VHH binders against h2kzm9r124to488. Designs and how they scored, part 49

Target 1, 365 residues: h2kzm9r124to488
Amino acid sequence: RFTIDTSRAKSNQYVVSLCSKKIGIIEYPDGRSDKQPCDVYWHNVVLSDMNKIVTSPQSRVNKFPGMTELAKKISLTHSISSMQKLFPDEYAFYPNSWFLPAHLADFHAFYRKAQALGKTEMWFIVKPDEGAQGTGIYLINSPNQIRNVDQRQLVQEYVADPLLMNDKLKFDFRVYGVIKSINPLSIYVAREGMARFCTEKYEKPDSSNFKNLYAHLTNYSLNKANEAYVHSNTLQDQTRGSKRLLSTVFHQLESRGVKTKRLWHDIKLILVKTTLAMLPEIMLHYEHHFYDSTGPQCFQIMGFDVMIREDGTPILLEVNAAPSLTADHIVPHPGRTLLEGGQRVRSIVDEVIKIPLVRDTLLLV
Key: E = the ipSAE of ESMFold2; O = the ipSAE of OpenDDE; V2 = 0.75 times the mean of E and O plus 0.25 times the DockQ between their complexes.

## First folded at step 13 (VHH; framework vhh_6fv0_2)

Design y8 (at its last look DockQ between E and O 0.01; V2 from the best seeds 0.00; counts 0 for: pae E 16.4 > 2, placed apart)
Fold by ESMFold2, look of step 13:
Structure y8 (fold): chain B 365 residues (1-365), chain A 124 residues (1-124)
Amino acid sequence: as target 1 above (365 residues)
Amino acid sequence: QVQLQESGGGLVQPGGSLRLSCAASGFTFSSYDMYWVRQAPEKGLEWVSWIDSSGGETYYKDSVEGRFTVSRDNAKNTLYLQMNSLKPEDAAQYYCARVTEYGGDWVTRPYDYRGQGTQVTVSS
């Protein structure tokens, strides 16, 4: 019968165990002791020693080797920029990006061309390569504001025209994609996702306020980074924006005249095109990890963070190699802090999204 | 109908060379990126090289970089793979492929390959 090893699922084990039970999959939550391989191995993150843990070619594992690094902003941007050079219109869903110092002249040329076309306010985010993680990020509105131009750093167009809801809150969508296989490539896009709303009203950058916007941007980026990767089971404070179903927000957008069927089509294409841009590196890392032995078939649930411009254009913000699959969270007891303990509370929004996602993923493999 | 026809395979000794060709018809060849992929009995399809639609950019699997060269002639609708310094691990059935067309909620095949492939055998 069909078996799953969840001994390395950690915080995601609850949802995976629930789905395994519903489908009739035999679960080994502590690993298998009879020296037989399981059909599926469920890991919470990409493990660098995966080739020592999952050795049978008959097994499947829910992570591709190296995907954590490939999905990080710098590596992702490099992969997509290579495709943007070849297909600029098809990859316009990702902000224009320049790797300094090599592309400094190209960045200046882009800025001058945009000025000649009459654009007077352009904003860019600068991410130094060798600073502490998440530190040193800043906004600029002119190339001459770049610090230390001879150091390796990423400059990226800042998207300053987000589509807002009626209360002027900025939001993004978390869309889940399942890479079932890479030869042939088979990608599934979950029909339901999450819309995440900021707690602060959006203020467009200008010369008088861009320092304040940088602080707001930093908080937004740090919140997404903590959710997306380093420790997926840390509980965030409750000052973060409201979580809503993607389907609910799509209905609201449709009532305002947004062409939501086209928007959804374009979002699905973003997931496909992004995966295609990453595919050569995904294949290379697989071959590196299993060069001297036959390896398992890999699959993976990926999180894609997408924002919508005011004109209805979807923009890829980030890719998460290990999105949280938890459907509850720990909150403090009334009148106490989290350090004094807490209790598990269900999240119905997370359940509606994540239980079908994991169930259908297990059925696909 | 899209057709891709591979040729140029054969038996070579280790260190030898072969040049593969792929004749394309039934689509606008110059509008598509192209891949060379290979299949050995132990594994499914493996990516080997990629070339953009114009022929200006190329990328290679690390194990073949420096030994293989992909090129294209858009006027003749032909894709090429020059393979030098062949090793036993390069033995496989080689296919040319284009990127799968997008549509619907699902993508089920990333490489659109239709030919029988061409066999490369490396014996000592």
Scores: ipSAE 0.000, ipTM 0.111, lowest interface PAE 16.4, mean pLDDT 76
Fold by OpenDDE, look of step 13:
Structure y8 (fold): chain B 365 residues (1-365), chain A 124 residues (1-124)
Amino acid sequence: as target 1 above (365 residues)
Amino acid sequence: QVQLQESGGGLVQPGGSLRLSCAASGFTFSSYDMYWVRQAPEKGLEWVSWIDSSGGETYYKDSVEGRFTVSRDNAKNTLYLQMNSLKPEDAAQYYCARVTEYGGDWVTRPYDYRGQGTQVTVSS
C-alpha cells in the first residue's frame, strides 16, 4: 500500500491528509516509527536536511532542492533573461527587467532609447529583492524616481495595458503546474486555477494614481486588506468576487469573444518555457543536494502568475515555488489587535482548486 | 524550548529607518507563519504584519503599508521588519510572534509565543 510521510507538511497537512485518505494512501503524520521509508514525503518547505530524511531513491519528495530560491525574483529573472538572449521571440512573455544596482546604467539607456522613439508613457515596477509579494513595491515612469539606487532591487516593465472586463478591475491568473520530473522534463498543468482581482478600478498609471496599489497590483495579500475586497462564500457568488476560479473567468472572457483555447495554450507554453529556463539550475541544485548518493525523485507543485494583455497575449509576472495549499484565508481588519485580527475563514474557491490539485498530484506520482 | 528574541530597536527621528530582527529557536521556523505585533504605551497589543511560512505572502496594517517590509530567512531562522519613514505613532514595543498550527482550524488557533520585544522610539 502506498505510504506518505506528512510529518513536515505543516500548513499543507490538512489538505494532504484529506486527499491521502480519499485515495487510500496510508499517512504517517508523525513519520514512521519503524524507520522504514515512505513512498512519498510531503514537505511544506525545503530544508537543508532533506537528503537525510529522504534516503531511499525509490521515494518521492514534493520539493526540488533550491527551487524556492530559484523561483525568487532575481533568480527567476536571471534564468529567463538567459533564454531571452537566445530566443527573444519565444521568451517575450516576460517583461524586460533590470537588476539594481548592477544594471542601472542599462536601465537608463533603455529609457533614453524609448523616449527617443516616442514612447513617453512607459511605466516600470520596482520590486525589492527581499520580501514577499507586494512589499515595498512601487511604480516609476523614470529611472530618476528610484528611491534607492544602491539597494538590490528588480526593475521591470509595468504591464499598463491589461485585459479588463466590464468591471474594469485588473486581474491575473494563478496557474498551477506540477513538475513531475526533470529528466525527462514532465510538466502537468492543473485544469483549475485562480483569478485574483484588484479591488479598485484600473486606470493607466499617472502622477495622480500610481500610488494606488489596489488598482495596480493583483496580489491577494495586498488587496485583502482593502474594504472593497469581496470574499465569496459560494461558488455562485464567486463570479463577482475578488478571488474567482480560473474557469469562471475564462467563461466570462469567452462571452466577450476572447479566444480562450488559444489563450490557455499560450499559458501552458509559458509554464513549460519558464520551467525549461530554470531546468539547468534545478538540476544543479539537485546534484549538489544529493551529492553522496542517488537521490529520491522530486516533484513539485508550482504557481505561475500570469496577466493577460489587452491584445490577448499572456505575460508571466511571478513564479511561486511554494504556493499556498491552504483552503482558508486570513481576513484581517485594519487596527485589530493580535487577539482580534487575522481570522482565517473558509475559502470555497481555494478548496475547489487545491483539493483536486493535491489529489491529482498524489495520483500522478 | 521555543524562543524568540527581538533586536534592532532604538531611537530614531521622524522619517528615519530601523530594521528589526527576530531570532527564532526551539522549533522549525520555516514551518510557521510569523507575525510582528506592537504595543504602545497605554494601548493594547496591535497587529502590524504577517508573513507566511514560505515568505510568499505578506500582509500589513494599513497605517504601515508601504513603509514597513516584513521578510524572513528560513535558513537563518530569522524574521525581519524593515521600517522606513517612521512616524511618532510607530513608537512602541515590537514583538515577534508565532502561532500554533492546527490542521483545519485556523480561526481558533492561539498565539503561543512571542519574545521580550524591542523598543522603538520616534522623537524629534
Scores: ipSAE 0.000, ipTM 0.187, lowest interface PAE 14.3, mean pLDDT 88
ESMFold2 (binder alone), look of step 13: mean pLDDT 79; pTM 0.806

## First folded at step 14 (VHH; framework vhh_6fv0_2)

Design u1 (at its last look DockQ between E and O 0.71; V2 from the best seeds 0.00; counts 0 for: SAP .679 > .668)
Fold by ESMFold2, look of step 14:
Structure u1 (fold): chain B 365 residues (1-365), chain A 124 residues (1-124)
Amino acid sequence: as target 1 above (365 residues)
Amino acid sequence: QVQLQESGGGLVQPGGSLRLSCAASGFTFSSYDMYWVRQAPEKGLEWVSWIDSSGGETYYKDSVEGRFTVSRDNAKNTLYLQMNSLKPEDAAQYYCARVKETGGFEVIYPYDYRGQGTQVTVSS
């Protein structure tokens, strides 16, 4: 029988244990004491000492060494921008980006060229470097509005034309991809995913509202990161919750005339092309990490965050190397704050997505 | 045993036309969405068109839209690609491939092609 070590699965352990039991995999939630390897190791994050934990070439581990850093915004943008220079039409799904201060002149040139061609109202999002100051993201509509121009920071085109539903809420899709192997390269996509809606109605940026929109961007990022999502309690609540099934939103888009099969194909291409852009670094990190022996077969579940433009085309927003595989949420007790403790509430939307995702990933390996 | 057999390639002048065929056997052809993909020298495999299992919906790579037409005959287990107004950049080895699923997953890399392909050459 197949064995799985879940001793480092942390918050994801419940879903992985449930799926292991359903398909007959023997679980070691505390690891093995007998020095024998397991067939599969399930880690919640990329561990820097993976080569000391997973030592058998017959074993599989659900993380690639180095992937946390490779999927971060700066590294991801570097990889995709390199491919955009070689294949601009193939990689148009990612916003134009500039690393300051090194590319400041290039950004000025881009802006002036675009104005000369008649593109008069362009917006950009600025992300200051994570190491020196807080995560104060802000919008600009001119290169002269960049603060602290000598500090390392990323400037990207802001996508100001998102497709909205009747509720006028901005949303993105979380699409789950599985890199099953890298030699040979093998990539799967889960047909079900998540649509995540913000809690406030979308306002297009303009010269009169961009200061207020800066506050909204900060609040939006905080809302997604920490506390502001409305949890779905039943499958029937999907039209009112902040999380909805991808399939439900695709049906709604189709009823409005969006070519959803073309959209799905374009999303699949985003997953493949993004993985190809990252692949040289993935391979280098693997070879470096396991330089003194043949290492395990790595696989990994990745989260791809995609928004849809008004014209139905998808744009890659970010890649998550360790998407949560939990199916419940901690909410505050009625009338109390989360700091005073909380209770676990079942998330049916997360169950419908994540239990099959983990089960079928285990069956692949 | 799954088989896909491409045919109908050849040499054609720019602006000319060709019709490719893909004969399928060893699986229930009518249950699968299908791709046409192509491989030019120094390029990887590139998708060209997609058709759903019933033949009711199709879509194309932008560079071939309006010039190429994909179709299928499920009674004959055959996929077709009508290529009109051919350009030198269309020269490639052409393959048909299945859109493959496993459980709740779709396989998105590599493409599930099985045949030898058929060569399309566009020369002045």
Scores: ipSAE 0.771, ipTM 0.894, lowest interface PAE 0.4, mean pLDDT 83
Fold by OpenDDE, look of step 14:
Structure u1 (fold): chain B 365 residues (1-365), chain A 124 residues (1-124)
Amino acid sequence: as target 1 above (365 residues)
Amino acid sequence: QVQLQESGGGLVQPGGSLRLSCAASGFTFSSYDMYWVRQAPEKGLEWVSWIDSSGGETYYKDSVEGRFTVSRDNAKNTLYLQMNSLKPEDAAQYYCARVKETGGFEVIYPYDYRGQGTQVTVSS
């Protein structure tokens, strides 16, 4: 039987353990005491000593060295920008981006040019490089509104024309991909994913509403704090929830006349092109990390956040090298805010997505 | 077993035309979307064209839009690619491909279900 070491799975341990049990993998939650290698090592994060833990080249590990850093906003932008220079039309799915402080002058130049061309209603989103889950993100309509120009951060064109449903809530897709291998490159996409909805109705950003992040940012970590967040308890009611199945939303879009086959195709291309853009750095990090030995086989579940424009074209917002694999959420206690604590409650949407995702990933490797 | 066999490649001058064919067997052809992909020397595999199972929807790489036409005959289990106004940059090994599904996943790279390919050379 296959063996899996989950001693470093941490937040992923529950789902990984559950799936391991389901498919008959022997789990070592504390590692193997006999010091024999496991077939699979599941890590929540990449640590510098991974090469000391995973020593057998026949073993598999669910993380590529350096992927966490590479998937960060600035690093990702560097990778994609390199490809945009070579293939501008093929990589148009990524908004124009500037990383500060290095590209501050370029950003100013871009803004001036845009203004000269009569584009006076441009908005930009500022994202701290180290920020996660929407923390520290804000909108600007002028370079002069950047709060700290010396801080490492990403400035991107804000997508102001999102495709909206009848509820007028901005939403994006969390699409899950698996990089099975890098030599040769092999990429899989999960058929099921997540749609994340804002909790306030979308309006084009202006001076009166640009601070309302509940209308402009789709991040679950942000919107869950809003009283207007809609938790779904069943698959039937998730159709109107703040989290929905990707398949549900695709069905809704199809009913509205959206060419969903093309949309899905375009999304798949985004995953491939993005991964290709990152590939040189992935390979470099791998070689460096395992320079003194034959490295294990690495694989990784990736999250791709994709927004759909009004014209039906997808745009890449973010890549996550460690998407949450938890299948529960915290509900505030009655009469209290989420900040005051809450109860862990089962998330049916997350379960439907993440359990098969992890299970099938384990079966894949 | 899924089998795909490409044909119709050859040497043409810039501005010339070729028609590629792909014979499919081993699966219900009419139930699957089909792809044309190509690989040029020292380049990776790239998507060229897509046609849905019914033939009602077709999509193209931007660089070939307006020049290439994908079609299918489900009764004959055959996929076609009409290539007009060929350019040197179109030179590649062309493959007919089908998406492979495994569990809850689709294989999106590389295209595992593809034939041996047919060579297209564009030279003056």
Scores: ipSAE 0.830, ipTM 0.920, lowest interface PAE 0.4, mean pLDDT 94
ESMFold2 (binder alone), look of step 14: mean pLDDT 79; pTM 0.799
ESMFold2, look of step 16: ipSAE 0.753; ipTM 0.880
ESMFold2 (binder alone), look of step 16: mean pLDDT 80; pTM 0.801
OpenDDE, look of step 16: ipSAE 0.798; ipTM 0.904

Design u2 (at its last fold request DockQ between E and O 0.76; V2 from the best seeds 0.80)
Fold by ESMFold2, fold request of step 18:
Structure u2 (fold): chain B 365 residues (1-365), chain A 124 residues (1-124)
Amino acid sequence: as target 1 above (365 residues)
Amino acid sequence: QVQLQESGGGLVQPGGSLRLSCAASGFTFSSYDMYWVRQAPEKGLEWVSWIDSSGGETYYKDSVEGRFTVSRDNAKNTLYLQMNSLKPEDAAQYYCARVTTTGGFEVIYPYDYRGQGTQVTVSS
């Protein structure tokens, strides 16, 4: 009689319902009418009123309070940067970052020292405000190119040396981690994940083209985004090879001489170290959200976006607190645009990744 | 039940050598990749080396590469760590740990160690 409430799973409900049926879990897709709690609550996003929805301390919910904000670029960078100051070698997997205006002098000093050492053609990405992904983001190659230096903004090293496949396409890995619990801390990684390819050849930024790269950088960043981007820009997702299995790409990398077992270990370390860096704030948000009662047992599937440098070194790009668990995507009807409607098309790559991910997460319970 | 028993630690001079052993029982040892990990009070738990289930592939943390050698004898259900050119920063409690999988997942935290560990002390 293990039970699950999927009434707030929205677009993810299909996969969760399928997995629940396979395991023999009793599903309440509209919630329970008898006012009894379920054993598991599956939400599509972190809900601000979670403490009013999941009230039994014996229930589990698939989201931690506040995690959406904690995983966003500024909060994530703050957490990792504080660990970089304490353990610089252990946290070298994240690009150097500066919070402006407070660290403007530090950024200038970094740039001057790097120039004195002969490091030319340094590139940085600037995010002026937390907002819609891709809004206001631009590249610079010197600190004097920062727009509105008094505005609160994040500057981060731009990784200009990605490992490319033989087709010269830039790619990253979406790796799924599961935080099963935080007291005690328990973290799992799914052995299968996604490799996401840009649809255009990569061009390194230089003094003549860095302003023209904004559209490509934005499109690549949006290709890494949640389901909303895929449904909004179907033209860039025109080939079935734009999403590939992580295991397939690892095999291809092995044939090129990459030490993939070492790479996988380094990726696992990124997941653990990132979670450890975030953990104090995760605990704090949980205690504040459930201050007046014992709260539920939270767990969460997290998406980690990892790029590989040309030398085989993995770096963390982003963390997604609510990665899409859908196994389809919407394409326009023949002869129509997405604005005129669309139809759902089965995605075999997403099914191979996400059905076992959700099934095995439910079995972890 | 899974059991791991570490041994071979002790006091050694800088530049000296030690050989650690890890006796495994209660599971099919030859089916699992294995770690050596270590813990010093000020550093927390630190990964040292990894060896695949067959013993054919190994890798090491940069700070020990070239000085430490991990090996295994699957017939004896035993994992080894040969530690040469020991430095004061290598002093720690050493544990062996299993790379544990469940379904499509690997356990990545905490490391699956079950023994009491073995102490390595480096002084002169």
Scores: ipSAE 0.781, ipTM 0.898, lowest interface PAE 0.4, mean pLDDT 84
Fold by OpenDDE, fold request of step 18:
Structure u2 (fold): chain B 365 residues (1-365), chain A 124 residues (1-124)
Amino acid sequence: as target 1 above (365 residues)
Amino acid sequence: QVQLQESGGGLVQPGGSLRLSCAASGFTFSSYDMYWVRQAPEKGLEWVSWIDSSGGETYYKDSVEGRFTVSRDNAKNTLYLQMNSLKPEDAAQYYCARVTTTGGFEVIYPYDYRGQGTQVTVSS
């Protein structure tokens, strides 16, 4: 029987334990006292001592060393930008990006050039490199509007032409990929993912609405605070929820005449190309971390945030090395605000996505 | 057992044409989307073309768009790739690949079900 160490799974422990039980894996939530290696180690976070914990080359661990940092906004941009230079057409799925403070001058130059070419209605999104989802993010239409040029942050072209449904809410997809191995490279995509919807109707950014983040940012962490957020209690209800199944939205898109097979194909290519862009650094970090021994086999669930443009082309917005595997949300008590606390309630959308994701990942490795 | 056998490769001059074929067996060919992929020397596998199970939808790598045409004959369990206006950069081992699913996943790299491939060489 396969064994799994979940002593460091932390926030992931619940779902991993649940899945382990379902598929007949013997779980060691406190680690093995007999010091025998487990077949799989599940870590929520990579620590510097991972190489001391996972010592058997026959074992598998659910995290690549350095991936958390590599997937950060600036690091990701570096990786992708390198590929864009070599293959500009193939990597056009990632918006032009600048990391501050180093690329401030370049950003100004870009802006000036764009202005000279008559592109006067360009908007940019400024994202802190560190922090919670949606925190500190704001839109600008001029480099001079950057609040703190000395702060480490990413500036990207804002995609102002999102594909909208009838509800006119901006949305993106959280697509889940699994890097099964890096040598050789092996990548899987989950067929089920998440669509995240804004809570306010989208309008092209202008001086009057650019501060309305509920219209421009799709992050759950931000939109959940809006009274307009729609929690779904059933799979039937989720079709109109602020969180929807990817398959549901794809079905809706298909009904609108969108070529969903092509779209999905393009999304898959984004996952592959993005992973390829990151691969050299992944390998470097792996070698560095396991320099003194044959390392274990690493695998990792990745989250890719992809938005669809009006013309049907997908664009990569963000990569998450540790997408949330939590399948509940907090509902405020009657008459109270979310800030005042609430009850943990089952998120059916999250459950449908994340439980099979983890289960099948364990079966895959 | 899933089997794919590519053929039709060869040596051509720049601007020349080749037609690749892929014979499929061991699975219901008409139920699967298919890919053409290629691997050039010292390069990784790259996607070239996609065709859905019915043959109604096709998609191409930008660099081959307008030059290559993917088609299929489901009655013959055969996939085709017509390659026109070949360029030196098209030289590679070409493979047909089946879209594969396992559980809730799709394999997106490196495409597990491939044949032995057929070599395409473009040289003056």
Scores: ipSAE 0.852, ipTM 0.928, lowest interface PAE 0.4, mean pLDDT 94
ESMFold2, look of step 14: ipSAE 0.758; ipTM 0.883
ESMFold2 (binder alone), look of step 14: mean pLDDT 80; pTM 0.804
OpenDDE, look of step 14: ipSAE 0.818; ipTM 0.918
ESMFold2, look of step 15: ipSAE 0.742; ipTM 0.871
ESMFold2 (binder alone), look of step 15: mean pLDDT 79; pTM 0.796
OpenDDE, look of step 15: ipSAE 0.835; ipTM 0.917
ESMFold2, fold request of step 18: ipSAE 0.705, 0.728; ipTM 0.833, 0.856
ESMFold2 (binder alone), fold request of step 18: mean pLDDT 79, 78, 79; pTM 0.793, 0.793, 0.789
OpenDDE, fold request of step 18: ipSAE 0.852, 0.842; ipTM 0.928, 0.922

